Miniprotein binders against b1l550. Designs and how they scored, part 14

Target 1, 279 residues: b1l550
Amino acid sequence: MRLPEELLERARDIHSEAPSHRIKLDRVGSFGLKVPVEFKGFLLLAEADVWVSLPEGRRGVDLSRQVEAIYELSNPPKDPFSLCREAAISLLEKLNYADSSGVSIRFDAPLQDGESLKYYGVEISSIASDEIINKIRVEILGMTACPCTAELIRAYKSSEIAATHTQRSLGILEVSTKAEHPDPDKLASIIERAMSSPLRTYTKRPDEGGLVIRSLSNARLAEDVVREMIHLFLEEFGHLPEDTHILAAVRSMESVHMHDIYAERSFSLDEIRKEISSH

## First folded at step 6 (miniprotein)

Design s40
Fold by ESMFold2-Fast, scan of step 6:
Structure s40 (fold): chain B 279 residues (1-279), chain A 81 residues (1-81)
Amino acid sequence: as target 1 above (279 residues)
Amino acid sequence: GSPELKEEIKKAERLLRLAKLLLRYLGNPRILERAKKLLEEAEEIIERLAEEGDPELLEQVDKLIEELEELARKLEELKKQ
């Protein structure tokens, strides 16, 4: 059953009314929308959140206009970076009472892995106000091997390749910048290169042996991985604006413990350059 | 100035802000067309504000003119590339 359209002229406009309390809200929107995106030749199902700021004098947000903004821009599917930025601006165009808008899009990105594919996590955001701030978060699993246990086993009775415990570790790079979004494949590559070895979807027996030997020969603490990620990031993306903010982190799912080890560093490019040059 | 003129200034500021955001998209003809329309709407408002010649709003109107000219120049440069 559809109600008669004639009722619209008689109904109160609830969203435009004064609220019970004159309090600004920072983010009001539609969360968990399913949207198709085109990413590097792949058609992927992504999940999107869209929001706007709500002034203290307005009771509610026009949610239907938020969904229309994403819908209009996602058909046909386009790259998620353009979609994110265009939708954030479209929200400000459609909702003139909003001081700011934001869009986040998250999906699993395919990455070539020998004769197969593996996947890593991507979340991109664009927040529009007087300027656009673009944010990207990349998460990918890799392997770390413990150098402490390696050293102990070497001292005891090891061959030239020390035995040690290995574990899956999650590497995280998050970048917030006024420039365009960094390429997530490059961020994923930085994370994998900082690890003891990458993980694979499928290995043949000789390849599996090589991966294990690589990990053991390149044992790294979570702290080592974070520092290496930062070093590699600066080599690849040091050209970004000085006020660009980065989070580099590793969560190591320790195979010998009931708990995880976590290491992180947040910084701006301006901050880290001054820190490194102070010595 | 009058409350009406202050509202027009806010509208022009918002249109210029939206155009500035859109101009970050290099080489997309649809986005550049949207930016052009926003700048044209802002120009109409700014021209009316300039005609009023309200002394209380002079500094604000001058800033709007400067930003409009800068963004219009950037739009034309981007269209050429």
Scores: ipSAE 0.104, ipTM 0.608, lowest interface PAE 6.2, mean pLDDT 85

Design s41
Fold by ESMFold2-Fast, scan of step 6:
Structure s41 (fold): chain B 279 residues (1-279), chain A 81 residues (1-81)
Amino acid sequence: as target 1 above (279 residues)
Amino acid sequence: GSPELKEEIKKAERLLRLAKLLLRYLGNPRALKRAKKLLEEAEEIIERLAEEGDPELLEQVDKLIEELEELARKLEELKKQ
């Protein structure tokens, strides 16, 4: 049932009213929206959050304008990077009381894996105020093998193939920059190359054996993986602005323990350059 | 200063900020058209503020003029691409 439009003229504008308390809110918005995106030839169902800042003198945000902003820009589906930036700016245009706006889009990104596909996690954000800050987080699983146990087994049996425990490890790269979003496939590649071996969606037995031997021959601590991710990141993305912030992390789901091992480093490009040059 | 003139300054600042974001981060033909409209609206406000000649607002108006000119130059540069 559609109510008569004449009621809109008589109803109070609740959102424009004074709030109970004069407190600014940093993020008010519509969270968990389903939006289609086009990513490298794939049409994907993504999940989006959209928000704006709310000044201390205003009771509420026009949520319908937020949904309008992202859905107008998502039909036809477009790449999530352009969608984030365009929607963030559109929110500021449509909601004149807002000092800042933001959009985050999350999806599982397909990655070619032989004749099949595997998937990695992507979250892309754009936050608009006096400038735009672009943020991307990539998470992908790989395999690690423990060098400590490998060394103990080698000492015990003097074996050329060091036996050790292997486990799934989650690699994480997060980048916040005033430049355009880094290519998530390149970030995923950096993470996989830093691991003892990548994981596969599908393998035949000989290929599976090869993957295990590769991992055992390239045993790495979580700390080793983080350092290698940073090294590889600087080779690929060292051209980004010096105030670009990066988080590199690994969560190793230890097969011999009921708990995980975690290692991380946060840094700006300015900070890491100075650290490296001091050596 | 007048509350009305302070409101006009804030409106001009917002219009210039939106134009800057469109020109810096999008740069496509639709964004250039929207930025042009925003700059034209900001120019009208800035001209009225300059005519008013409020000494209390002189520094703020000068900053608005400078930013308007910078963004207008950026718009013309992007049109050539």
Scores: ipSAE 0.353, ipTM 0.774, lowest interface PAE 3.4, mean pLDDT 87

Design s42
Fold by ESMFold2-Fast, scan of step 6:
Structure s42 (fold): chain B 279 residues (1-279), chain A 81 residues (1-81)
Amino acid sequence: as target 1 above (279 residues)
Amino acid sequence: GSPELKEEIKKAERLLRLAKLLLRYLGNPRALERAKRLLEEAEEIIERLAEEGDPELLEQVDKLIEELEELARKLEELKKQ
């Protein structure tokens, strides 16, 4: 049922009223919107969050304008990087009381895996104020093998390839930069190369045996994986602005424990270069 | 100065900021057209502010004129590409 437009002349403008408490809010918006995106030749269903800052003197945000901003730009579907940047700016255009805006888009990204595909998690964001800050978070599973147990077994049996436990480990790279978003496939590649071995969608027994042997021959602690991810990141993306901020993390789902092991490091490019050069 | 003129200055600053974001980060034909409209709206406000000639606001108005001219030049450069 559509109510008569004449009722708007009589209704209070609730959103423009003073709030109960004069407190600014950093993010107010529409979360969990379903949007189509085009990613490297694939049409994918993504989930989007859109938000704006709300000044202390205004009670609420015009949510219909937020939905308009992203849906107008998502038809036809486009790449999520352009969608994030364009929608963030559009939010500021449509909502003149906002000092900042943001858009995050999440989806599972296909990655070529021999003749099949595997998938990794991607979240792409743009936050607009006086400038745009672009964020990207990539999560992908790999395999790690324990060097500590390997060393004990080697001492016990003196084998060329030491037996040890292996487990799935989740690698995480998150980048915040004033430059354009890093390529998520390159971030996923960095994570996989830092692991003892990548995981596969499909293997036959000889290929599976090869991956296990590779993992055992390349045993790494979660701490080792994080350091290697940082090293590889600097080789690939060390050209980004000095104020670029990175989070590198690994969560190892230890097969011999009831709990996980977690290692992380947050840093700016300026910070990490000073640390490395002091050695 | 007038509170009304100070609000007009804030509006012009916001329009120029939006145009700058469009030109710097997008640069596609749709963004250029949107930036053009924002710059035209800002120009109308800036012209009115300049005509008022409020001595308290002269420095702010001069800065707005400078930013408008810089962004207009950037728009023309991007249109040629």
Scores: ipSAE 0.295, ipTM 0.745, lowest interface PAE 3.9, mean pLDDT 87

Design s43
Fold by ESMFold2-Fast, scan of step 6:
Structure s43 (fold): chain B 279 residues (1-279), chain A 81 residues (1-81)
Amino acid sequence: as target 1 above (279 residues)
Amino acid sequence: GSPELKEEIKKAERLLRLAKLLLRYLGNPRALERAKYLLEEAEEIIERLAEEGDPELLEQVDKLIEELEELARKLEELKKQ
């Protein structure tokens, strides 16, 4: 049942009141919203968070304006990159007390895998203030094979193909830039090419054997994978603005340990260029 | 400057910031139309501020005029595309 809007004449405007304590809040918003998005011809269910800054003199945020901002722009569904940018700006337009706004959209992206599909994780954000900062995080699983155990087994058995443990490893690339979001498929490709081998959704026994042999012949430490990801990233995306910030990371779910191995490097394009050129 | 004039300056700054974001990051026709509306609102406020002639706010008003002119030129340039 809807109450008549004229009842608002008698109700206090709680959100516009002074708070009990004059403290600014960095992010106040609606989190976990379900929104449809169109991504490369697919209609996907995504999860969105929207937020704004709240000044010290205002008690609360008009939540309905936040939800209105993203839902107006998501019907009909559109690409998540445009949705992030447009919604972030719309939040600033609708909520005139906010100094900044942000939108984050998460979904599993389809990637062609032979005759089937596999999926990788994508999180896209736009944060608006005097400029828009665009962020993208891509996570995809691959296979790694341990070179250390390979050498020990080769020495022990004198075999032509070294046996070693293999495991699923999660590759992560996160990019923060004033330019447009990088293509997540290209980021996923960089991660997979840095691994010992990619993973498949479906494979028959002969193809599975070939994938395992490839991985064993291309054994890599987590540290090796991170360095290769950075190298490949610079080849593909070295044209981005110098203040673009990147996180490259690998989490290896070691099959011979109760714990994971993790390697990462954060850098700006300016930093890494100077580091590489000095040697 | 009076508190009222300082509030008007903040409003003009906000309108110009929104127009700048629309023009720089969104190139679609709706964004251009929205930016036009925001720039027209900012222009009205800036004209009133200039007419007041408050010497304490002169530098801020001059910066608002310069930004308004820059964004108006960018809007016209994008309309040509």
Scores: ipSAE 0.329, ipTM 0.765, lowest interface PAE 3.5, mean pLDDT 87

Design s44
Fold by ESMFold2-Fast, scan of step 6:
Structure s44 (fold): chain B 279 residues (1-279), chain A 81 residues (1-81)
Amino acid sequence: as target 1 above (279 residues)
Amino acid sequence: GSPELKEEIKKAERLLRLAKLLLRYLGNPRALERAKLLLEEAEEIIERLAEEGDPELLEQVDKLIEELEELARKLEELKKQ
């Protein structure tokens, strides 16, 4: 039901009132919104969070204007990169008390896998203040094979390709930059190339055998995968601004253990180039 | 140095920031038209601030004038593309 508009004359404007305590809040918003996005020819259901900063003298945020900002821009569906940037700016325009705004959009991205599709995780955000900082996180599964066990079996059997345990490993690349968002397909490709082998949605026995042999011949520690991801990232995206920040990580679901192995490195482009050039 | 004039400075700064974001990050025809309106509104505020001639605010007003001129040039440059 719709209440009479005359009630607005008597109702207090709660959001514009002074708060109980004069404390700034960094992020106040609407989280878990369902929004359609268009991604590389696919119409996908994404999940979005939108927020703004709240000054110490204001009790609350106009949440209806936040939802309006993203929904107006999501119909018709558009690419999630443009949606993030446009919505972040729109939030600052609609909510003039805010010093900053942000938008995050999460979805599973389709990736061509022979005659089928596989999916990888994408989270994109844009945070607007006096500039826009764009962030993207890509997660994709691959396969790793243990070089330590391979070496022990090789020593025992005197063979060039040793049996070893293999497992699924989750590769993660996260990039924060003042430039536009990197292409997530390229980030996913970097992760897969750093692994012992990629995973497939569907294989026939000869193709499956080939992937297994490739992984055994390309055995890698989680630490090896992280270093290779960083190397490949610098080859592809080394021309991003020097203050671009990257997180590279791998979580290996070790088939011989009840626990996982994890390796990560965070760095700026400026930092990593100085480190590499020092030797 | 009045509270009213400082509030007008903050408003002009906010308008110029929004115009800058639209021009740098979107660049589409809707963004250019919106930036134009924001710059026009900022110009009116900045002109009034300059006419007041408050010595304590002179440096801040000069910075606003410089930024307005830079963004106006950027808008005209993007219109040509």
Scores: ipSAE 0.349, ipTM 0.773, lowest interface PAE 3.4, mean pLDDT 87

Design s45
Fold by ESMFold2-Fast, scan of step 6:
Structure s45 (fold): chain B 279 residues (1-279), chain A 81 residues (1-81)
Amino acid sequence: as target 1 above (279 residues)
Amino acid sequence: GSPELKEEIKKAERLLRLAKLLLRYLGNPRALERAKKILEEAEEIIERLAEEGDPELLEQVDKLIEELEELARKLEELKKQ
């Protein structure tokens, strides 16, 4: 500030005043903060949002205390899972009018890709109230090949491998649980294995040809990919609490269209097991 | 019951919730020390509520005492590990 700090003693405490309208707000906070995190040996600059609930009788939130909470916990940098949990609890401690708090941290997670690196998107959240709910969203690109066009071309010309269009598809897994955050590398692996083939950062021509042949030989609809992601998720993470909620989705960036195809399914572990066992 | 006593109950409930979150989700030495201080503050409030002996609040105060005792035991268990 350019004004003397002595003026703070004479200024009204605006945030503690009654609001113009007695309406509760669900999330009030500092969004788009840049915070360093340590993730599997990498020092990354992540983007963070921090928030608290605001009761109907209070005009505003102490935003400076929110920023202090996350920055004090981020130096030295720590893993984003611990940072989310610790900061969410710290917000409730520092801001006694809040019924709930939350922290969300987003970054690109590096993955070893032969001699190079590729990346996938990660968003990690912790929401604290009477308990902590942990949420993680992983997004990674893969390749899909269209089985419909493959069948038409197979009918047109008898071939061992049917030609079809291929495209980049974004796979999405989001998990909300009262347990610890699932390992994002495992979620990314599930998505890639559900695709026609994974994408690579660097390939030589023979490897590129092999990737394309793999995709063509494993043609999948977006709907097929979502079902396979759910199947693989249950094999890896079926041990999570029954009230764990999952979103599995695919956005296929169709190479023959100006628009995308999207398929999704949300479910709890309890719901999906009952559904599968009934068939 | 007195509005002041009801407010003290809410404050004790909030403190016990904070201690529970620290003990359940963090469990590191700094979290244990913070939980200890919070439980001591909650105990002071709960003791005053118990001394008042308000008949309308007996069940709520009993629940606070039970939760305080459970969290104090959990803190001691974690300190020994």
Scores: ipSAE 0.347, ipTM 0.767, lowest interface PAE 3.5, mean pLDDT 86

Design s46
Fold by ESMFold2-Fast, scan of step 6:
Structure s46 (fold): chain B 279 residues (1-279), chain A 81 residues (1-81)
Amino acid sequence: as target 1 above (279 residues)
Amino acid sequence: GSPELKEEIKKAERLLRLAKLLLRYLGNPRALERAKKMLEEAEEIIERLAEEGDPELLEQVDKLIEELEELARKLEELKKQ
């Protein structure tokens, strides 16, 4: 049932009213929107958040205009990078009281894995104010093998290939930059190459054995994986602006413990180059 | 100072910011057309502010003129590409 439009003549404009307290809010918006995106030839169901800043003198945000901003740009489906940038600017255009806007889009990205596909997590954001800051977060599972236990077992057995425990580890790369979003497939590749071995969607017994041997022959601490991720990132993306910020992290789901191990490093390109060049 | 003139300054600043974002980050023909309209609206506001000649606002108005000229040049560069 639709109520009579003439009731709007008597209704208060709640959003434009003064708030109970004159406090700015950083992000107010519509979260958990379902949007289609086109990613590298695939039509994917993504989840989007859209928001704007709210000044201290205004009670609320025009949420319907936020939904209009992203939906008018998502039909037909387009790549999530363009959608983020265009929607963030559209939000500022439609909501003239906002000092900043943002759009975040999350989905599982397909990655070729032999003759099959595997999936990794992607979150893409654009935050608009005086300029646009583009942010991308990639998460993908890999395998790590413990070098400490490997050494103990080698001492016990005098084996050429040391036995040790292996576990799934989640690798994380997050990049914030004034340049265009880095290619998420390349970020996923960096994470996988830093691990003891990648994980597969499907393996037959001989291939599974080979994967395990690779992991055991390339045993790495979570700390080793983070350092390798940073090294590989600099080789691939060292050309980005100096004020680009990166988070590299690993969460290892330790097979011999009831708890996880976590290692991370946050840095700017300027900061890390100065650190590395000192050695 | 006059609250009305401060409001006009903020409006011009917002239009120039939107034009800058459109020109720098999108650059497609539709974005160029939107940016052109925003720059034209900003120019009208800036011209009125300049005509007012408020001594307290000369620095702010001069800054707006500089940004308008920079963005107008960028628009013409992108049209040629």
Scores: ipSAE 0.347, ipTM 0.773, lowest interface PAE 3.5, mean pLDDT 87

Design s47
Fold by ESMFold2-Fast, scan of step 6:
Structure s47 (fold): chain B 279 residues (1-279), chain A 81 residues (1-81)
Amino acid sequence: as target 1 above (279 residues)
Amino acid sequence: GSPELKEEIKKAERLLRLAKLLLRYLGNPRALERAKKYLEEAEEIIERLAEEGDPELLEQVDKLIEELEELARKLEELKKQ
């Protein structure tokens, strides 16, 4: 039931009023919206956050206009990259008091795994002000094997292939750029290739044994994986603008410890090129 | 300068910013139509600011004129594609 429209004439416009305190807010919006997206031939259910900046002289944001902005653009479902950019701009058009807007969309992306599928985490954002900054974060599990224990056991057994502990490790690549979003499948591929071996959704026992042996023969510290991810990233995406910012990280879920090992590096393309060229 | 004139400058800056975002990041026919409207609104404001001739705002008005002309050229270029 709709209440009589005449009530609008008597009701205060709360959002347009002065706030109790003249404080600017950086992000005010609708978080946890469910939206359909089309990603590489798949229709996926994604989760979206939409937000705008709120000036110090305004009490509140028109939340219904934010929801309209993303839902109008998500029917029919479209690719999440276009949805992020279009919705971020639409928010600024609909909400004239906002200095900036943002849209973040997250989902589990399918990746072909033999005759099955495996999934990795994707979060993409577009933040609009006087320009658009596009951000993407990819997380995927892989396998690492400890080179320290491998070397000790090799010395003990006089064998070229040493036994060592293996564990799942989470690889993370995050890219912030004024260019278009990098392809998340390529970022996931970089992470997997930097690991001792990728993980599989399904393997038969001979294939599983081969994967384990490959991992043991390619033992890597978390620090090794981060450096390799950066190397592979520069080979694939070194063409991005020099002010592009990257985070490369690995969280190793150590099978012999009660805690995880973590390694990371943040850098701009300009910064890392100067560093590499100086040695 | 006048508070009213400074608000007009901010309004023109916002309109040009919206046009720039539409032209650079979307570029589809509906975006080009919206950008055209923003540029037309900005042009009206900029013309009034130029007529006022406030010496304290001269540099800001000149920058607005330059950006308007650049975005207008970009709009015409994208229409041809």
Scores: ipSAE 0.481, ipTM 0.830, lowest interface PAE 2.3, mean pLDDT 87

Design s48
Fold by ESMFold2-Fast, scan of step 6:
Structure s48 (fold): chain B 279 residues (1-279), chain A 81 residues (1-81)
Amino acid sequence: as target 1 above (279 residues)
Amino acid sequence: GSPELKEEIKKAERLLRLAKLLLRYLGNPRALERAKKLLERAEEIIERLAEEGDPELLEQVDKLIEELEELARKLEELKKQ
């Protein structure tokens, strides 16, 4: 049911009015929008947040223009990276009072897993002002095996493969750069290669046994995994601008504890190169 | 007046900034088209400023437009290859 359009002519333009307090707001927008995206041949349902800065002299933002900006660019569905960047710029074009804009898009990305699929988490953003800053966060589960317990069991009862506890570990890589978004499949691959073994969507018993043996033979501390992730990241993405910022982290859901183990390192490419070159 | 000139300068600078952002999208024909339209609007504002503004500011903005137009042409050539 619609009210008469005549009422729109009599209604105050609330957004253009002076606010009760002259305070600038950093982010005002529409959060939790559902948007279709096309990712590597798949049509996925993504969740998007869009926002702009609001100057101290203006009461509100035109939220309908924000929604129009992203929806115009999402039909037909396109890749989420182009959508993110183009929508951020479109927000600045449509909302001339804004100094900055941003778009964040979250989805579960399919990854080929033998003859099936598994999924990993992706969140990307683009923040536009005088420049564009692109950010991507990739999270994927893997398996870790404790080397400390493995060593104790090997000492207690010598065998070719030492028994130890295994657990799910969440690997995290986050990159902020003035260059284009890194390929999330490559980030996910780095995380999985740093783990004791990857996880599968499903396995038959013989394959499951092999996965367990692989993890036991490649036992790693959370600290080991973070260092390996950084090493592999530098091999793959060391060409990015020197002011690129990276967060590498692992959260291990320890099977023998009531709590998790967490390890992380944040750095810029310039910072890490100087650290490594200092011997 | 001075306040009107200040607003027009800000508008021209904003349009040039938006054009520059769009030109960072290599291989996107719609971004190039939008950048061209923003450059045309910036040229209109600069032409108005020529009648009321500081000649030094006009020369500065003209150079920025020339650089953006040259960049747009180079991007079109890259897309063909």
Scores: ipSAE 0.015, ipTM 0.522, lowest interface PAE 8.1, mean pLDDT 83

Design s49
Fold by ESMFold2-Fast, scan of step 6:
Structure s49 (fold): chain B 279 residues (1-279), chain A 81 residues (1-81)
Amino acid sequence: as target 1 above (279 residues)
Amino acid sequence: GSPELKEEIKKAERLLRLAKLLLRYLGNPRALERAKKLLEQAEEIIERLAEEGDPELLEQVDKLIEELEELARKLEELKKQ
C-alpha cells in the first residue's frame, strides 16, 4: 500500500535530526544488494554493500540515495571495478554530509579449466575520501601435500614414491592500493602456482592421478605456500606503489586432523623489500 | 572568520575533491563533463571568496585557487587524450 504523499509534509525528517548521542559512525549503509556485473565476457549476479560515514550531528543516512547510486550505474551491467569506483564517488556526490564512502562487490569468478569452468572467490572494494583506495581479495582452492609425513614414510621404507597426506588448501591474496585493482585472474594464478597442485572442476581418472603425483612431487607446508605466493606476487606486481598493502594467507584443511592449519603474512611493498634485502 | 564564509570554503573544498576523484580515477567522457561542471561551480564560489577579501581566510582561498588551476589543467590534459 502506498500512503498519500501529503503525509510527507507533516512527517519529521528523522535522518536530518540531531542524534540522541553525538557520536560519529564509520560505516552506515545498504548491505547485501544484488547487482548484475559484466566480468570478462560473463554476466554475473554479484552481491554489493554500499556505505558512507555519518557525522556526529546527523541522526541517519538516506538509504534510498545509496541504492539509487549503485543501481543507476549498474544498468547496463558493467565491470565491477568501474562500478565500485563510480558508485563510491556517486555516494559522496549524493550524500553531501559524508566524509567517506565505500562500495564492496562480491562474486564467484569463472576461470577456464580445460573444457569446463572452475570458480574462485572475488571481493572488490573502493573507498573514497580525499583519494580512492582500491582493495581486492581473491580466494581459490588448491591442493597441498605434507612434506613431513612424506619424509617420514621415505625414511621408514624407501620406495620410488613417498606416500603422504594431501588436502584442500584455501589460498588468499588481498591487495589494497591507490592504483587500479590488480587483475584477479593473475592473483588466482599466483595462488595456484604456489600450491602443490591446482584443483579441477572435472577430471578423468588419468588426470586425477597426474594431479596427485604432481602434488606429491611438490609437497609444501602452508608456510611454504605463503612464502611462494609473496615471491610470485613481487615478480608480477612489484611495480605497484610502495605503500600498497598485501595480505597473503593459506588455510590448509588437514586431512589427518580435525582442525585446520593457518599461515599468513601482511606487509607493505616498502616493508617486504627491506626485509628481503636483509642478510 | 565568518561562519558563512567558512561554509563556502568547505563547499568549494568538497567540489574540488569530487572533481579530483573523477579526473584521477575515472577519466571517461562522462566523468570529464561532470568534473568540468564541478570545477565551474567551485570557481564561482572561489571567485566570491576572493572578492570578499577576508584576511583570516586568504591562505585557504589561495590554496583553493591553486587546486582549482591544477585540476583545470588536468581536465584539459585528459580531454586531449
Scores: ipSAE 0.295, ipTM 0.744, lowest interface PAE 3.9, mean pLDDT 87

